# Designs tried in a protein design chat: VH-VL binders against q9umr5. Part 70

Target 1, 268 residues: q9umr5
Amino acid sequence: SYKPVIVVHGLFDSSYSFRHLLEYINETHPGTVVTVLDLFDGRESLRPLWEQVQGFREAVVPIMAKAPQGVHLICYSQGGLVCRALLSVMDDHNVDSFISLSSPQMGQYGDTDYLKWLFPTSMRSNLYRICYSPWGQEFSICNYWHDPHHDDLYLNASSFLALINGERDHPNATVWRKNFLRVGHLVLIGGPDDGVITPWQSSFFGFYDANETVLEMEEQLVYLRDSFGLKTLLARGAIVRCPMAGISHTAWHSNRTLYETCIEPWLS

## First folded at step 23 (VH-VL)

Design xj2
Fold by OpenDDE, look of step 23:
Structure xj2 (fold): chain C 268 residues (1-268), chain A 123 residues (1-123), chain B 106 residues (1-106)
Amino acid sequence: as target 1 above (268 residues)
Amino acid sequence: QVQLVQSGAEVKKPGESLKVSCKASGYTFTSYYMHWVRQAPGQGLEWMGIINPAGGDTDYAQKFQGRVTMTRDTSTSTVYMELSSLRSEDTAVYYCARVAVPYSDYPWGFDYWGQGTLVTVSS
Amino acid sequence: SYVLTQPSSVSVAPGQTATISCGGHNIGDKEVHWYQQRPGQSPVLVIYEDSNRPSGIPERFSGSNSGNTATLTISGTQAMDEADYYCQVWDSRTYVFGGGTKLTVL
């Protein structure tokens, strides 16, 4: 039998967002128990990511307990960060494949329609004034806002991304690394035509330097220092990178070709 | 400003197909899901389905499954709704309507509507 | 199927408060949106997520939702408010509209 699949949605989404993915899984892997979690849907997805992590943890624990052979996680967009944090704080998770589906794993720094809708008077260049304030960190989007021009503010004010990345020292860094390293495979999915994740390489742990030059995963301090286990995972062949062009952000979970190429191989 | 401009009125016979267009402007076309809603004369609103302009994926109301096809042309920022095997009961004003929140197919309200397209089905 | 029930018509004198109800089983657990449709025009969103007003909608429009009833309230009703009003919810992978209420300003 196939291992259960748990799906975590992104910003402003719900379980409904994965209706096509569910169909794909049912068709190609019949009998698979797929749980698309309906937590923090819609506007509630703006709640602090640590709160979301706790909520999703409560939901996945009983699923994992009933699946001694392990489970697969498919986590989309913002959900990919929730899942990474989840795997960092859980010392007893049994995740075989963690599929990060177009997630801003190294953060977000772009002018998107999200920002236009949420902060109509703000641009990415001045959003740090909001996001790195105490009240700004009460919103999920600010929890992974990564301004390359205000690195000090990011490192000191980011209450989520900087911590799970191990970019700021904290007492749980060693344990979180240990927990995250329990994953069988880390499958990173994204692409240049995403249009939302900025830079799109963030889905592969690439990101801007101070000059907005995109550096790849292997050039990142978090990798070089192996702060949360990326270097170790890569060394043991546990990281899979699956880039695909021609896919917009809202289509990653609804594209059959993408599913067959990047998701399906890891659901066995 | 956001505008949704639909094609003109049509007269059809039973058994034929209708195809209504909805051209979007004033915003990023691929960032917002589009819905189709119809209204029979003197009647209420009826949801038909949703399309993602970015990926082209769709979801239709059960009532219209097998008869409705929603498509989009990103180059012209236009969404299309085709309804086949028309019946007299399909006589209605058809609306395209934009979801209020970007990049989301969550059941938000519809913040902008086309002007409507009257389709009359008669023998 | 989920059903939303609205009164067929409501009448109000200018300056008075109009109240339009939308009944549904445990509708208070859902997010209700309201649309205004003047004769010969397209619907206009006037309330979203139970009680929020879109930009450009007058403050005299308000909404509430609890239990089995959502309510659209129009204070200081004006002649221009004469229209059909529809409530809307999501249920079982479909959007459901109320039957509509014709508001007449006397």
Scores: ipSAE 0.936, ipTM 0.962, lowest interface PAE 0.5, mean pLDDT 97
Fold by ESMFold2, fold request of step 25:
Structure xj2 (fold): chain C 268 residues (1-268), chain A 123 residues (1-123), chain B 106 residues (1-106)
Amino acid sequence: as target 1 above (268 residues)
Amino acid sequence: QVQLVQSGAEVKKPGESLKVSCKASGYTFTSYYMHWVRQAPGQGLEWMGIINPAGGDTDYAQKFQGRVTMTRDTSTSTVYMELSSLRSEDTAVYYCARVAVPYSDYPWGFDYWGQGTLVTVSS
Amino acid sequence: SYVLTQPSSVSVAPGQTATISCGGHNIGDKEVHWYQQRPGQSPVLVIYEDSNRPSGIPERFSGSNSGNTATLTISGTQAMDEADYYCQVWDSRTYVFGGGTKLTVL
């Protein structure tokens, strides 16, 4: 039988967002237990990401306990950061495939409609003034805001992303790396036409340098220092990169070809 | 300035199809889901369904499943709602509506409405 | 299917407070939105998520939601508030609207 699948939604979403993905899984893997976690829905998705990690951890524990052979995670957008933190803080997780569906794994620096709606007088060049403050870090979007032109502020102010990336010292870094490395596969999905994740290569652990030149995963210091296990995972053959052009941010979980190509093979 | 401008009033015969357009302007068309709501004369509001203009995926209220089709044309920033096999009880004002929150099909309230399109079905 | 119940009409004198109810089983567990619709016009969102006002809606509009009843309250009612008012929730993958309440300002 197939391993259970746990789905974690993104910013301003709910379980409703995954109705098509659920249909695809049911068609190709009948009998699979799929749980779309209906926590921190809609406006509550702005809660601090550590608060969300705590709540999602509580929800996944009984699911994992009932499935000793392992589970799969499909985590969309902001949800992919929640899931990566879960894998770091849980010393007893049994995740086989961690499927990161267009998630801002190295952060976000986009003048998106999210920014225009939440901060109508701001733009990406000045949002650091809000996000890199204790007040800003109380909001999820600021927890992974990554301004490449204010890296010193990012490293000092980030309460979430700089910590889970191992970019700032913290007492749990060694344990978090050990826990993350227990994942069977890390499946990275995203593409150039996403339109929200900026740069889109953040979904593959790429990101801007100070000149807004994209450095790919293997050029990032966090990879080279193996700060949370990316280099080790790649050496094991455990990282799968599945880019696909022509897919907008809200369409990743409703595209049949994307599912068949990038997700289905990993739902053993 | 967000605007939703709908096609003009129509008169249809039973058994025909209606197709109402909703042209969006003043915002990024593909960033927001679009909804359709109808209102029979002198009566209340009834939700028909939702379309994601980014990918074209839809979800329809059960009452209309099998009769309604929603499509979009990203090159003209226009969504369409087609209702087939019309009957007299389909006489209504048809509205397109949008939520304020981008990239979200969460059940927010509708902040923006088209002007409405009266479709009369009579033989 | 889920049903929202509203009174068909409410009458109030100018300057008084109008109260419009929306009844539903455990509606207090749901997010309630309210719309104003003037004759021949499109609906206008006046309250979202139980008690919040969109930009441009006068502060005299307020809302509450608990138990089996959500309430739209208009204080200092003016002639221009004369309209139909609809409550709305999400239930079972569909939006559900109340039947509407005609507010008359004498």
Scores: ipSAE 0.870, ipTM 0.928, lowest interface PAE 0.7, mean pLDDT 95
Fold by OpenDDE, fold request of step 25:
Structure xj2 (fold): chain C 268 residues (1-268), chain A 123 residues (1-123), chain B 106 residues (1-106)
Amino acid sequence: as target 1 above (268 residues)
Amino acid sequence: QVQLVQSGAEVKKPGESLKVSCKASGYTFTSYYMHWVRQAPGQGLEWMGIINPAGGDTDYAQKFQGRVTMTRDTSTSTVYMELSSLRSEDTAVYYCARVAVPYSDYPWGFDYWGQGTLVTVSS
Amino acid sequence: SYVLTQPSSVSVAPGQTATISCGGHNIGDKEVHWYQQRPGQSPVLVIYEDSNRPSGIPERFSGSNSGNTATLTISGTQAMDEADYYCQVWDSRTYVFGGGTKLTVL
């Protein structure tokens, strides 16, 4: 039988938002137990990511316990960061495939309609004033805001991304790395036409330098230092990169071609 | 200023199809899902379905499954709703309505509405 | 199917408080949205997610939701508030509207 699939949604999503993905999985892998976690839906997805990690952890533990052969994680957008953190804090997870579906794994730094909606008076250039404040860090979107022009603020104020990346020293860094490395495969999915993830290469652990030049994963300090295990995963062939053009951010979980090309192969 | 401008009134015969357009402006067309809602004369509001302008994926109310088709043209920022096999009961004002939150479908309210398109189905 | 129940009509004198109820099983666990529709016009969102007002909606509009009843309250009701009001929820696979309440300002 197929391993259970756990789906973690993104910002402002509901569990029903993934009805197409569920349909695709049922059609191509009949009998698969798919659980789209119905936690932190809608506006609640703005809650701090560590809170979300705790909630999702409580939900996945029973599922993992019933699946001794392992499970697959499909984590969309913001959910991809939640899942990475989840795998970092869990010393006994049994995740075979961690599918990061258009997630800002290396952070977000873009003017999107999310910002226009949440912070109508702010642009990405000045959002650091909000996001790197104590109250700003109470919002999930600020937990992975990565301003390349204010690296010191990011490193010191980011209460989530900087920590799970091992960019700021903390007592759990070694253990988190060990835990994350338990994953069988890390499947990174994203593309240039996403329109939300900025830069889109963030889905592949690429990101801006101080001049807003996009550097690839292998050029990132987190990779070079193997701070949370990226270098180790790559070395053992555990990282899969699946870029696809022509996919908008809200279509990553509903596009059939994308599913067949980038997701389905890792559900068997 | 967000605006949703719909096509003009139509008169149809039973068995025919209607196709209403909704042109969006004043915001990023592909960032917001679009709903279709109809209202029969003197009656309440009835949800028909939703479309994602970005990906074209749709979700229809069960009542209209197999008879409704929602599409979009990103180049013109226009959403279309086609209803086939028309009957007299399909006489209604049809509205397009934008979801209130970007990049999300449910369970948000509808913050902007088109002016409505009256479609009359009669022999 | 999930059903939302509204009174068919509510009457209020100018300056008084109008209350429109929307009944639904455990509706308090759902997010309720309210729409105003004046005669011959399109619906307008007046309350979203139980108790929030969109920009441009007067402060006299408020909403609450608990148990089996959501409530739209219009304080200091004005003649311009005369309209049909609809509550709305998402239920599993579909949006559900109430039957609508005609508010008459006497």
Scores: ipSAE 0.939, ipTM 0.964, lowest interface PAE 0.5, mean pLDDT 97

Design xj2
Fold by OpenDDE, fold request of step 25:
Structure xj2 (fold): chain C 268 residues (1-268), chain A 123 residues (1-123), chain B 106 residues (1-106)
Amino acid sequence: as target 1 above (268 residues)
Amino acid sequence: QVQLVQSGAEVKKPGESLKVSCKASGYTFTSYYMHWVRQAPGQGLEWMGIINPAGGDTDYAQKFQGRVTMTRDTSTSTVYMELSSLRSEDTAVYYCARVAVPYSDYPWGFDYWGQGTLVTVSS
Amino acid sequence: SYVLTQPSSVSVAPGQTATISCGGHNIGDKEVHWYQQRPGQSPVLVIYEDSNRPSGIPERFSGSNSGNTATLTISGTQAMDEADYYCQVWDSRTYVFGGGTKLTVL
């Protein structure tokens, strides 16, 4: 039998947003128990990510307990960060495949329609003034805002991304790394035509330097220091990269070709 | 400013198909889902379905499954709604309406509407 | 199927408060949107997510939602407010509209 699949949605999504993905899984892996977690939907997805992590943790624990052989996680967009944090704080998770579906794993720094909608008068160049304030950190989007031009502010004010990355020292860094390393495979999915994740390489733990030059995962300090286990995972062949062009951000979970190429192989 | 401009009124016969267009402007076309809603004369609003302009994926109301097709042309920022096997009961004003929140489908309201397209189905 | 129930008509004198109800089973657990449709015009979103006003909508429009009833309130009703009003919710697989309420300003 197939291992259960747990789906975690992104910003402003609902469980029904993943109806196509559910259809794909049911068709290709019949009998799979797929749970799209119906938590923090819609506007509630703006809640602080640590709050979301706690809520989702409560939901996945019983699912994992009933699946001793393990489960698969499919985590879309913002959900990918939630899932990474989940796997970091859970010392007893049994995740076989962690599928990060177009997630800003290394943060977000782009002028998207999300920002236009949430902060109509702000550009990415000025968003640090909001996002790195205590008020801003109460919004999920700011929890993974990564301004390459204000690294000090990011490192000191980011209450989520900087911590799960181990970029800021904290007493749980070693334990979180240990927990995250329990994952069987980390499947990173994204692409250049996403249009939302900025830079798109963030889905592969690439990101801007101070000159907005995109550096790859292996050039990142978090990798070099193995702060949360990326280097270790890569060394043991546990990281899979699946880039795909021609996919818009809202289509990653509703594209059959993408599913067959990047998701389906890891649902066994 | 956001604008949704629909095609003109049509007269159809039973059994034929209608195809209404909705041209979007004033915003990023692929960032917002688009709904279709119709209104029979003197009646209320009826949801027909939704399309993702970015990926082209759709979701139709059960009532119209098998008879409705929604498509988009990103090069012209236009959404299309085709309804086949027309009946007299399909006489209505058809509206396109934008989802209020970017990159999301449900359960948001519709913040901008087209001017409507009257389609009359008569023998 | 989920059903939203609205009164067919409501009348109010200018300057008075108009109240339009939208009934639905546990509607308080859903997000309710309201639309105004003047004669011969397209619907206009006047309230979203129970109680929020879009930009450009007068403050005299307000909304609430609890239990089995959502309510659109128009204070200081003006002649221009004469229109049909529709409530709307998402229900699992479909959007549902109320039957509409004709608001007449006497």
Scores: ipSAE 0.939, ipTM 0.964, lowest interface PAE 0.5, mean pLDDT 97
Fold by ESMFold2, look of step 24:
Structure xj2 (fold): chain C 268 residues (1-268), chain A 123 residues (1-123), chain B 106 residues (1-106)
Amino acid sequence: as target 1 above (268 residues)
Amino acid sequence: QVQLVQSGAEVKKPGESLKVSCKASGYTFTSYYMHWVRQAPGQGLEWMGIINPAGGDTDYAQKFQGRVTMTRDTSTSTVYMELSSLRSEDTAVYYCARVAVPYSDYPWGFDYWGQGTLVTVSS
Amino acid sequence: SYVLTQPSSVSVAPGQTATISCGGHNIGDKEVHWYQQRPGQSPVLVIYEDSNRPSGIPERFSGSNSGNTATLTISGTQAMDEADYYCQVWDSRTYVFGGGTKLTVL
């Protein structure tokens, strides 16, 4: 019997977005109970990420309680940050595989059509003026905006990403790290042709330095200090990296080869 | 200045197929899902399906499953809708439509419409 | 399958308020979009997500949605508002449109 799968969508999505992924799971692992959470759909996906984390937490508790053997998470785009926060704040989660599907885990610094739609007079070089304000932090995309040229503003203003990364001291940091480390596997999926996640290596905990040179996960301070458990997970062999070229941002959950290669093996 | 320009009117016989094109301009073609809607003479609007131009994946309304095929050509920024085994009831104006929100198949309202393509199916 | 019901026609004098209803079971739980279609033209979105106006739509257009009824309201109607009006929802992986209401301004 396969463990239940919980799916958390991204910005401007709903459960409909995963129709092909659901088909793939049903065909390869018949009988798997898959729940695509339909909270914070569409425009509501812009609400602050801590509000979304609270709502998703309430929704996953009964699902996890009914599955003492554990559950899997598949979390797409913005949803991968929601899921990582869930793993930190839940003292008793029973997640085996956390599958992060093209998620901006180290943040976002891209001139995307999302940015044009939300802030039509801004570019990535000046969005910090909006995002690193109290008003800006009321929008989900600003909760993980990570301007490598204004690191001091990021560290002081981020209400979400800097906290779940352990980049700022807070009273829950030790407990959150302990909780996160209970995950069985962290499966990181993404690729160079995504076109939205910037840099695309953010899906693998890579990110820009001040010169916009990408430093990989093992070069990041949060990894080196093991701020929330990445170094520990890697040492346990619990981190799986599954990059794939040729996939655009909206196609990760509708590509069968991606599913068979990067997702299916972890849906025990 | 988003524009959706469709192919011209067609006259078809029952049993034939139609193929309508919709050429997009003024935006990043692969960032936005495309929908098809039809309207029979003197009747209301009817949704036919959706295509993701980025990956080519589709979802069709149940009524048209098995008869409709939607494709795209990213090099020309064009979406195609093909309807086979035509009947007189398929006489309609066919529209392509999209929403203003990028990277989203959420059921937003259709803010951008093509000019429509009249297809007449008669003996 | 989910059904939306609209009156076939509504008549209003110029300057008066027109109301166009869209009935559906628990439609208040859904997001309703409204389109205007003038003769020989493509539909134009006039209200989205129950009550929001796209840029360029006059303030005299408003919408509401609760219980089993969504309503498009046009205050101070003009001759140019004479058109067919359609409501739309999403249900069970498909868009559903109402049958349309012909608004006559006389």
Scores: ipSAE 0.850, ipTM 0.918, lowest interface PAE 0.9, mean pLDDT 94
Fold by ESMFold2, look of step 23:
Structure xj2 (fold): chain C 268 residues (1-268), chain A 123 residues (1-123), chain B 106 residues (1-106)
Amino acid sequence: as target 1 above (268 residues)
Amino acid sequence: QVQLVQSGAEVKKPGESLKVSCKASGYTFTSYYMHWVRQAPGQGLEWMGIINPAGGDTDYAQKFQGRVTMTRDTSTSTVYMELSSLRSEDTAVYYCARVAVPYSDYPWGFDYWGQGTLVTVSS
Amino acid sequence: SYVLTQPSSVSVAPGQTATISCGGHNIGDKEVHWYQQRPGQSPVLVIYEDSNRPSGIPERFSGSNSGNTATLTISGTQAMDEADYYCQVWDSRTYVFGGGTKLTVL
């Protein structure tokens, strides 16, 4: 029988966003118990990511307890960062596949309609003034804002991303790495036509250097130092990269070819 | 400024199909879901469905499932709503509508509406 | 199939407070939006998520939602407030609108 699937939504979403994905799973893996967590919906998705991690942890505990054989996570956009934090903070998680669906895993530096909606007088070049303040860190999008031109401010001010990436020292780093490494597979999904995740390679742990040249995952310091386990996972053959062109940010969970190619094989 | 401009009024016979266009301007067309709502004469508002202009995926209200088709053309920033097998009860003003929140199919309130397209179905 | 119930009409004297109700089972657990529609025009959002006022909507418009009733309140009602008013919720993958209330300012 198939392991239960837990779905974690992104910014301004709800469980409704995954209606097509649920149908794909039902058609190809009938009998799979799928739970789309209906927490921090809509406007509440702007709450600090550590608050969201705490709430989602409380919701997944009973699901994982009922499935001692393990569960799968499908985590979309902002939700992929929530899920990665869950894998680090839960010393008792039993996640087999962590499917990261177009998530800004190394952060975001994009002039998107999200930015225009949230900060109508700001651009990516000046948003660090808001995001790298204590007030700014109370908003989820600022928790993973990653300005490559203000690296010192990012490393000092980030209350979330710099910590879960192991880019700033903290007392839980060893335990979080150990917990993250218990995942069976890390499935990274994204593509160049996403239009929101900037750079799109953030979904594969790539990111800009100071010249806005994209360095791939294996060129990142967090990989080279194995800060939270990426190098170890890759060496185990546990990282799957599944890029797909032609998919816009809101279409990842409603594209059947993407599902069949990148998601379905990992829903054992 | 966001603008939604719809095609002109139509008169149809029972059994025909209608197709209303809604051309968007003043924003990134593919960043925002589009909804369709209709209003029969002297009646209230009735939601028909939603389309994602980015991927073309749709979800229709149960009442219209099987008769409604929503499509889009990203090159012209236009959505279309087609309603088949028309009956006199389909006489209504048809509106396209969206919310100000990007990349979201969450049930926000509709801040932006087209001017409406009157479709009359007469025998 | 979720149902929203509104009175067909409400009459109020100028300067008085108008209240328009929207009844629904456990509507207090839902987010309620309100629209104003003048004859021959598209609806205008006047309250969203129970009690929030969009920019440009006068302070005399307010909303509340608890139990089985959501309420749109217009204090100091003016002749220009005469219109049809609709409540709206999301339920079971569908937007549901109330039947509408014609506000008359006498």
Scores: ipSAE 0.857, ipTM 0.919, lowest interface PAE 0.8, mean pLDDT 94

